# VH-VL binders against Protein RESPONSE TO ABA AND SALT 1 (RAS1): the designs that were tried, part 8

Target 1, 230 residues: Protein RESPONSE TO ABA AND SALT 1 (RAS1), of Arabidopsis thaliana (Mouse-ear cress) (o04515)
Amino acid sequence: MPNTSSSQSFTIFVDGWLIRHRYFVEQLMCASSLDETNRISLEEQQSLVAQFLSHCLQYYQEKFASVSLAGDNVFTFFCPPWFNSYAKLILWVGDFKPSLVFKLTEVSVADLTRHQKDRISSLKSETRRKEREVMRDFALVQQSVADPPVMLAARRVGAVGMVDGEETDLEEAMEVLKAGMAAAMNNADQLRCSTVGKVVEILTPPQAIKVLRTIGQLHLRLRDRDQERA

## First folded at step 1 (VH-VL)

Design m16 (framework fv_modakafusp)
Fold by ESMFold2-Fast, scan of step 1:
Structure m16 (fold): chain C 230 residues (1-230), chain A 125 residues (1-125), chain B 107 residues (1-107)
Amino acid sequence: as target 1 above (230 residues)
Amino acid sequence: EVQLVQSGAEVKKPGATVKISCKVSGYTFTSYYMNWVQQAPGKGLEWMGWVDPEDGETDVAEKFQGRVTITADTSTDTAYMELSSLRSEDTAVYYCARDTPLFEYSGYYYGMDVWGQGTTVTVSS
Amino acid sequence: DIQMTQSPSSLSASVGDRVTITCKASQSISSYVDWYQQKPGKAPKLLIYAASSLQSGVPSRFSGSGSGTDFTFTISSLQPEDIATYYCQQSYSTPYTFGGGTKVEIK
């Protein structure tokens, strides 16, 4: 294995992160299930929201470090083994699609004000625009892989061996590809974090707790083994 | 043969609504975004918005928000652009144009490679 | 919004001349610039996509170059049928924006 330590280290990190994640999801479920008369204080609600956002940010900070050091493992992060088989079908650049947050907000909160709906609509348009930018950059990265190897193969129909320097050119192209894919992943993760944060800023603390509970539960479902946990 | 065929010319009074159609053939309608572009007489091209026929999601330029509605009907392979509260400044040729599929479909970028013939809308009293 | 500044607004050249049109983006757009040709009374036609890729069926005398903020479109040997208005367009981010156009005429 030329370099698997960064993905192995990230897998170990995720195992510990999921234990803490389950704790936070339980706290959010408890906070969201109480009626208004038994609701925890506004200060406690704000603290729980802040703690959970910090917990999620820690995941993406560790992922950023791991992806940046991944070398040959960067491609593994686009189809990661820590997600179950159904999660892999719905992934967008190795994780959830940022605009999914708006659907989760819609199903979690019934009491949005007109002002909040307008702000969310504007943010959704901005988020969809940024998703398209990420996909454009990703498409460009894929084209950069296809073009040089295809041209090399076409030139060398019937040719013998590689010309001196061609191996170096392919190695340089591969390094550009790895850097481009790492950048696409990191840009996608920044958009995921910023979208959740901006939605939370629009919502009241009780609304935010409901949305974050739904997001947290989704993360657990994406990581449950299909045949092990019914 | 890939074709986008638009509805015919319209003459409308100020305050009216116009609905332009763009019928596609020769490709899978849901695999490409459909853009709408406005061109006022003697002026340049201005992007209005796009629709994703697969899920009906739209993105609309700020200038047209509140007045334009872009939709797609997958049962007839037809995209629509509806512009309300018409003003003399809306006198223009309106084009539909197929956008590049996302990475998930082709993995490559191709630009707006196929355009409708255009629909002239004249707003006058 | 990303602004596309296209120059010149018009030019006159002779058949066989090399014609160059430029576009400047207000921010980096990588290679996401497309070039269109529009003849009077007709829809635009895509000539170049992703700054330098020639669209299928388009003559090789048309070419594009550039990345980041500065882009160039060239007709290596102007033909009578090339008389048209040419537009650049950024496809990096919505709202998509077009340059102001360059009207190409024969002397």
Scores: ipSAE 0.006, ipTM 0.569, lowest interface PAE 10.0, mean pLDDT 84

Design m2 (framework fv_modakafusp)
Fold by ESMFold2-Fast, scan of step 1:
Structure m2 (fold): chain C 230 residues (1-230), chain A 121 residues (1-121), chain B 107 residues (1-107)
Amino acid sequence: as target 1 above (230 residues)
Amino acid sequence: EVQLVQSGAEVKKPGATVKISCKVSGYTFTDYYMNWVQQAPGKGLEWMGWIDPEYGETDVAEKFQGRVTITADTSTDTAYMELSSLRSEDTAVYYCARGLYDFGYYGMDVWGQGTTVTVSS
Amino acid sequence: DIQMTQSPSSLSASVGDRVTITCKASQGISNYVDWYQQKPGKAPKLLIYAASTLQSGVPSRFSGSGSGTDFTFTISSLQPEDIATYYCQQYNSYPLTFGGGTKVEIK
């Protein structure tokens, strides 16, 4: 519908995405708990890994489309109403911090080779550097909020109201801010996806399944508490 | 390979402050949260708080707020727990334990050997 | 605070016996429960996380189950080296809370 808000459309998308997500997490849990004699084929393991990565990528692609193509309010994605209260305390640019993936990898996989550990260490250093770049860029966006037109408008909220020209200046400043926030969010999401993908490339399929199961359970955990209250 | 080594036993008077160290080796210090757990003589385990060594962010159980300070020194790969205004009830073994924050998986998988603190007048 | 009620507080069993320990949360905590083993004079050791997932290197005789409010930890065939106090711990809510512990001894 022409009057359907894009953020409501994204919320509807997420409801369906979560049903598929629970299905994938259950498949990963089953696959990760099978012993050597009952393990699914290597081809089946690789297929499951690829399908789950595609499923996760779809979430961020839809989020990007919601903001960039449909004009949804980017501010909503920095304080998402679909995350529970605990998740909101630990978010980094609206979602998980990419370097968390390395902690999840170490606790999920006990049999990493020295070669894998070296590759993960290098990737971690690169990921942390890119996290700093995202935060630097976001700081520049935050500086734009402190610009005189925005500050002047904020100071006048309780006063006489907007004078001719002030509303237009504030609207222009807000559009610049929204664009900057959308760019920062997109850069953060790209880093999230690339970090998970690169870690999976370093791991064997059985190891990757264990890590992805943990990541999948994390996503459910971040939503689960508020759903229980409802 | 992965080890958490704590400082030695302490005997303190009531009202004093104690600072316990936890030196890590065999892993990247900033990859794991460091938890602190208290165990009074003959009693169970009680969680005190944790620190994220990467950012220095902490969370402390309400029972210990105002008296406990948790810090980390990334140059020496050492976490610290400082407990002030000591009382006889603080006599306990204190453990450091590495773990993830409570997302989807939360396990304290490697523990220090423990530091005995005795508070006596 | 979420209260974790663990039972029994102590038990005695023979080598080869099945040992079952239970833990009850004061409110729903999904599967966010860990189980630890503590031998006399030593630090705790993680055995099980997420209610049912066995920690790497832990013998298969240890298992866990449950969700919501009721959780069970089982040793299928008790060995002499299993003499210890066992603790459940929830990580669903702050502060993290442990059960009171179950002391397992051999008859």
Scores: ipSAE 0.000, ipTM 0.418, lowest interface PAE 14.1, mean pLDDT 82

Design m3 (framework fv_modakafusp)
Fold by ESMFold2-Fast, scan of step 1:
Structure m3 (fold): chain C 230 residues (1-230), chain A 120 residues (1-120), chain B 107 residues (1-107)
Amino acid sequence: as target 1 above (230 residues)
Amino acid sequence: EVQLVQSGAEVKKPGATVKISCKVSGYTFTDYYMNWVQQAPGKGLEWMGWIDPEYGETDVAEKFQGRVTITADTSTDTAYMELSSLRSEDTAVYYCAREYFLGSYGMDVWGQGTTVTVSS
Amino acid sequence: DIQMTQSPSSLSASVGDRVTITCKASQGISNYVDWYQQKPGKAPKLLIYAASTLQSGVPSRFSGSGSGTDFTFTISSLQPEDIATYYCQQYNSYPLTFGGGTKVEIK
């Protein structure tokens, strides 16, 4: 295997986050399974929704802090060891594609009103445009790696050594690349969070619980280490 | 059985418009994006654009912007591609091809192709 | 736009031979590459997606590898029914772009 510095602190955080995540998903499953007679109060539904959204936001905040404050290698988040092999097939900038939320909404909620469908359609259009912006910016970051001077400098380090200044230039180029990848990832994560939040604002609390349950279950499925490759 | 069935061959004059249909069966139409691909005689594949049938969102390659309109009718499970201001270099086989909405599973099912000949 | 450069443009090999086709992206595209087979007069058929994942129903003699900018498609033991043109395609960003194709013939 390649020897890379671990994101040990983030990995430890994720272990604890997953325990809380499983509990939230179980609460969402219970809440979404109740009929109208046994439905929890509107206040309790709103509280559960808010708590779960906060829980999800914590994951992305800690990921950002891991890269920006702890100095963890951003490249590990584009191929994370905490995702199973199935998850790696559907990753978009290190996690789920924001517009996937709309499909999860469609399969989770059968009783969307015409007004809600119109609002979701408009939001999906906006989200798709923002996804293209993230990909465009990310492509520019990836292009910098393919630039001949950077690749030639990288090759020279192993083969013939570096002349004065070349190692510093390569280190500076790598830091620019890491910063660009971190920015692209952060922009993607902000889009993920804002998309889920805006969808929840369009939905009623019972509908939101169903959607969040599906999102939460997907997160667990993507991190299940026993999952077979698709 | 999943099938994409395209409309028949067309012969058009320069300046005309052609509209090709792609009728789907055997799956939920709105679960997949529909791509359109052009192949000139003896040449390779060139992506033209796609549509999300659920929301009607499209994206069209720059080469075809202004001349291509992609639409979908969810009541008939049919996607359409209209190409206007036809030129002789538009003579090609046109394919529709579905892509799972996550965009990571490739274009796994293709229509049989529609031949368009542009000549005077 | 991401340019996909395929090589060779054509090749001729014997039944049972190992055939290798390469595809180079003009910029890093991670593993977002598909491979298609097109037989004369037919629509393309997806063989490999995500650079290395074999599509259901596709024979195991076909395989893909690579990441970043360099990708390889291999037929471990060429069969007569494998006569076709093969295309790589990137889906890292829009517009989607295909390689120029590699025509595989049996000598």
Scores: ipSAE 0.000, ipTM 0.435, lowest interface PAE 12.4, mean pLDDT 82

Design m4 (framework fv_modakafusp)
Fold by ESMFold2-Fast, scan of step 1:
Structure m4 (fold): chain C 230 residues (1-230), chain A 121 residues (1-121), chain B 107 residues (1-107)
Amino acid sequence: as target 1 above (230 residues)
Amino acid sequence: EVQLVQSGAEVKKPGATVKISCKVSGYTFTDYYMNWVQQAPGKGLEWMGWIDPEYGETDVAEKFQGRVTITADTSTDTAYMELSSLRSEDTAVYYCARSWDLYEYYGMDVWGQGTTVTVSS
Amino acid sequence: DIQMTQSPSSLSASVGDRVTITCKASQGISNYVDWYQQKPGKAPKLLIYAASTLQSGVPSRFSGSGSGTDFTFTISSLQPEDIATYYCQQYNSYPLTFGGGTKVEIK
């Protein structure tokens, strides 16, 4: 048995999680029928929504644990092997951009009230600001820890080897950068979860089911390796 | 300090394409939507569409779909509106105008000076 | 599309007069109406948003009221600098639509 990294462990978790995910997406598709001959109760609709949100939270809880233990493997979470090649080109901090949820809501629900539209617009502005904060904070970490070692190395062009202490400084900078990457990923994932949850809170149960169906289907498409063009 | 400055007047032949720019200053370009509004000579205002500069998301009024392309360049803080297959009825003043996406404060509160487009044979 | 029917299309009044302009939406739009002033050769200026909220810096003689389908814009005491065309605009749904405009002139 080869050595198992935290990223490999997470990949194994995702394989099992996707089986249950496909089941939930199917349930959401059935519940979102426009010509339902037998309507499920509001309690059943709310239960399905809550179950699916819990299922998604489990993914991010397991990811948080894996990222926190990742060490050298944290780089893998920014270009993850469980996404197809197309998805890798459109990722924001290793997964979907939180504000994408608003576009998915728009294409999934045609009967939003004015009050719901106002609440969604406000949430979208807040989410976009928080996205900028995640990127700004990460950029500051990169600048503060990466720049000094790079500048020091550049000033030593043509010199033999590293100066005493220089290797230790680079090693320390890499550890701070890895911690910063893990923090950025975890902050991004928290924003992803809170954005979906807040949108669902604004919506009626039938509307929420339609949005979650679209989110679930997109999640499957982004992780579908059959779409990869060699 | 907040300013929207549009490109200069254009004279075009029927069938041509025109591209109008709207350069912003004094605020964060990506925090506001940018609208485009057409006003034919002696006529009222007609909304053409808007762009969210942060994501490049656009919505264009049905009358202009297929002929209008709205874009934004965040590196230069400039919005563009391109109108193709020009006809004489496209002779108008074209305005850019910013708006918030928060409806409590929604309104086009800052406008460009306008760009006159004349379509003549 | 939501149609905004504005009336009258033009009016003439004396300085100090109360001027009233109306706007009717083809469907219910709650209070999601803005009012703009456009002076000859200039870009429009936002005066009122959310049917009745005065934009900062706009004189208090301007006011708006209404909800649902019927909206009113009022100038309580017309001044010479108020000569302009006034437009209502709904933002309840896309596409955004403007009223046909009301040209206000002094006698």
Scores: ipSAE 0.000, ipTM 0.433, lowest interface PAE 12.6, mean pLDDT 82

Design m5 (framework fv_modakafusp)
Fold by ESMFold2-Fast, scan of step 1:
Structure m5 (fold): chain C 230 residues (1-230), chain A 122 residues (1-122), chain B 107 residues (1-107)
Amino acid sequence: as target 1 above (230 residues)
Amino acid sequence: EVQLVQSGAEVKKPGATVKISCKVSGYTFTDYYMNWVQQAPGKGLEWMGWIDPEYGETDVAEKFQGRVTITADTSTDTAYMELSSLRSEDTAVYYCARDSGWYLDYYGMDVWGQGTTVTVSS
Amino acid sequence: DIQMTQSPSSLSASVGDRVTITCKASQGISNYVDWYQQKPGKAPKLLIYAASTLQSGVPSRFSGSGSGTDFTFTISSLQPEDIATYYCQQYNSYPLTFGGGTKVEIK
């Protein structure tokens, strides 16, 4: 549509991206099976890993562009209607929590070496610290809503008419909030991408394929609307 | 029963190092952050730093950077606070106290150790 | 660093009196304030978290209110066992900072 909002444009992009995503998940499942029977080369595994990471990066690059153009629709990206009801309750800054990747690694890979476990432990600590930094920065954004201009305007919701200054204060506070939300989302998405990439760097290609398969499957399950029904 | 038990009182000379322990029981040590708080005689509370025992991550207040080291031993469920280059103004009661570590699910420092008195005198 | 300014530094009141303590943050901290009670020779005890939420097991005579920069702690009917020093503490940002404390005595 000519008048498609940034969130609608992103939803249209994602519909096409999901077709490719389902294909990649199937390829990761096939590659894992072929590795068990020694029918896939290391080079083929490395190529598939690189292609899947590129595919995931494309999603966040398009999301970044859409969030930057969101204006009043930035709130939609924090509580996205394209995720099922269960997913909405477990989201962290509108998408998966980066440290979830470590749990997915633990359930997907049984043969981690001591060296890999040490590197993963270190990365997990770094990722958790960065998650705290994102939430700390977001807390400062929340103060813009809680503080005087918004609180004054909110108290007048039941009243007829507002003073012109109060309307301006609310508008200014909302612009600061929208900018801060967009920044928090972009910082969170950057951490999501870097965490997955760094985990893959620690793993062997067969291990990476198992983890990426699990991540890909989880993404599909969180968008599956059948999960909303009893 | 959730309990934090600290090591006993210490008397040190200026320039010495002190290491205080905080042994936990009644909960999963790695589920909570451990904070360290200093209280000089007749004064208020001052935050020194925290450790996340699950990952070994620490953060320390600027005033104590370079002199304080916070560690945790998950095999014995014990947190440690080591303060070096002791001065007379380090004479204080030192407390360990647990919290959730995350601002969205933060419930405050809900359980505290009994305190360890450190006296620095020549 | 966020400075927490607590007042008064001390007060004396009679059993049954309403006691009010205030705490002011140097910048907006939403509702990220806790209140602690410390009895002589003892460790602090958490009474209230998130500005107004009463810790489990704490008597209902204790309450907290406020948001942004101004916070209030109230004891609706002072009891003899409430003789203590009370501290506010912010957790909006690190380093965590405490108010200077308010010593509560009974006349």
Scores: ipSAE 0.000, ipTM 0.421, lowest interface PAE 14.8, mean pLDDT 82

Design m6 (framework fv_modakafusp)
Fold by ESMFold2-Fast, scan of step 1:
Structure m6 (fold): chain C 230 residues (1-230), chain A 121 residues (1-121), chain B 107 residues (1-107)
Amino acid sequence: as target 1 above (230 residues)
Amino acid sequence: EVQLVQSGAEVKKPGATVKISCKVSGYTFTDYYMNWVQQAPGKGLEWMGWIDPEYGETDVAEKFQGRVTITADTSTDTAYMELSSLRSEDTAVYYCATDIYWGEYYYMDVWGQGTTVTVSS
Amino acid sequence: DIQMTQSPSSLSASVGDRVTITCKASQGISNYVDWYQQKPGKAPKLLIYAASTLQSGVPSRFSGSGSGTDFTFTISSLQPEDIATYYCQQYNSYPLTFGGGTKVEIK
């Protein structure tokens, strides 16, 4: 299969992660479809929720390690080849927008209490504010590449020759941008994980299972680049 | 310059519906929540609800549920608040206000000039 | 709903005086309190957010303090342009709720 060298370590990981992910989604679907008489125990429900959250956290931890420790190119993760064409159109910082979790919660759960609705509304506002912070911080990184050395180098593109040091300045600016993109992506992924975790804390275990099932199914839809494998 | 410009004063009969507009300029309309606040004559501020213009999601205070509809038109960068079944108690100044994000804090930093609605027989 | 009880409802002070307004929440709200100034016929203006942080461009004579349920807003040296009604507001939970307001007048 054609893989870019810059995303190779993460591509290898995600193939195995998707197999385990399908297993968890099937478990969540089974647990959410059972009636009251066949419902698994509260302890089993809490265990399944915890296991699935850990599974999702592992994805983002490995993505971070691939960029920070293995040297994979962060630019690839903003336009990931493992997502289908539809998913690529609706992504926010390389993956789902954290506040989408609230819409998925609304669709999945019909029996929220007033107290739960209040807590979710407060969390939604906080999540939206943090999304704006991620974008603001990224904008500051983009602004850094407009510094005089980079602007001077850009104005000399196509000239007879580059002045000594200009190539090094541009290379350093690109490393700053790359580091900033990695930080923005990590902040976005942390917000994705914390938002899901905080929603789960507000919900009862049966409600949490329904929401996580929907989230898991969304992950499969967005990350399944080979739907014809069957 | 960030600006919120509201529609003009309205005089309505009891039982009528009023629709107030809030036109946005100087920032990306879909990036921030838009709040609506009511202030009766000589009284304090009361929060009515907010809209997320990006998704069209709204939350409305219980006192106004069933009578208030908050909408947003992203093609014209305009938020709307529609209040139906008007009563004399709805006579008030209505404000739109956007929250500006700064870290984890919430505050209404930019306010419209207000729209006076008078409900009289 | 979280109830915000603001005191006093009105006060009259001289230029240069220290003015103190208090706000009490019906339950713990950490530091999630904002303070607004409203002059007659005008929209409210944010002065303080997160209980104690001054908004950019707001004079240093304005300050806020408190956490949990008890909050204080202070004007260290009252100026003529400070004649207004002041409101506290909590954002710990929905619905957002305001205090009843404190009308500040100069003698």
Scores: ipSAE 0.000, ipTM 0.435, lowest interface PAE 14.9, mean pLDDT 81

Design m7 (framework fv_modakafusp)
Fold by ESMFold2-Fast, scan of step 1:
Structure m7 (fold): chain C 230 residues (1-230), chain A 122 residues (1-122), chain B 107 residues (1-107)
Amino acid sequence: as target 1 above (230 residues)
Amino acid sequence: EVQLVQSGAEVKKPGATVKISCKVSGYTFTDYYMNWVQQAPGKGLEWMGWIDPEYGETDVAEKFQGRVTITADTSTDTAYMELSSLRSEDTAVYYCARGEFYDLSYYGMDVWGQGTTVTVSS
Amino acid sequence: DIQMTQSPSSLSASVGDRVTITCKASQGISNYVDWYQQKPGKAPKLLIYAASTLQSGVPSRFSGSGSGTDFTFTISSLQPEDIATYYCQQYNSYPLTFGGGTKVEIK
């Protein structure tokens, strides 16, 4: 497209991804609601789980590519137009908070064994520690706006002109900030993917289908622009 | 300086409820789990439960389930442990302790409150 | 629940002695063991985490080792200020469980 930015390209990707996503959510809903006599085989359940995880991974792979090429538009990924207005109020580094997966698991699965609960509890603690690490790293990026080059750049945004050399300092400071933001986003997305994958690894295929259905439904709700009409 | 300051000693009758506070300073309260540990006179340490102050999620040891409630007030950076239906065997020193138990990098229970003595006597 | 069996329950040693305390888990817990020091009338202090990592500010005479089910805590040269009860604690699974403690006294 003649004037397609990386964020605009990603928005177009998301529109197509959502059509496939609705298909997968429907398959997960069907699989999770079937009675014993109509239940799909364990092989089919495992296949559906694997396909849905691959579908979700494709989203973050495309997002990674788009964020890496975002340039000045990297900021768009922290308040994305493909999320509805209500979703924007609950975002954590541009998308869902990884530890939300554990609440969704609790709501979706009533038959966790003690062994599974212990493994989930351990993973939950580790995930929350990693969330704090992501936020500490992001805080360092935010603190960089207090550094002289960034502060000088910010002060010059509305200025009549720039002192000799200020333009170079501003450009360098902005590139460092953009790189830091992209890194924080990518680290957050890696944690999102690894958390979902590790939870699925702990669960049986029927339990995993229930959790992935709930996650998929949440993704649709967060990206449903009709919610903005209240 | 990181500090956990607990409320003062309590003397209670059997059947009563006690609520102990643990006020934190010197760090971001929501970044760490808060643990509660019981120590009976002349005995060892026994873990009671923890709270994640950011989400209000708790886990309580089976021995104390139904009698202990752990809460956190992020507006005052204070954690609370409430123990109901007190028995003589609940006579102990109660500690709050900051930690992240499954963290392999930095966190054990690295900072502890000074302890709160609770005596249950008729 | 994972049971932590600590031995000995008490020991007496002289200043400068090497003191060794052991802790055994009822099931495999990898390296998810912490060691605490508690002096009379005071709150516990973290000395060792992740079985072998020395907490910042703790003297180098304290060390930990082990993995799986068998763990060891060592004071290489006992000092008067080391008189305390020492506890191991697992964090592989909830509920968190402590060993019974080892009281270290000077002869």
Scores: ipSAE 0.000, ipTM 0.441, lowest interface PAE 13.5, mean pLDDT 82

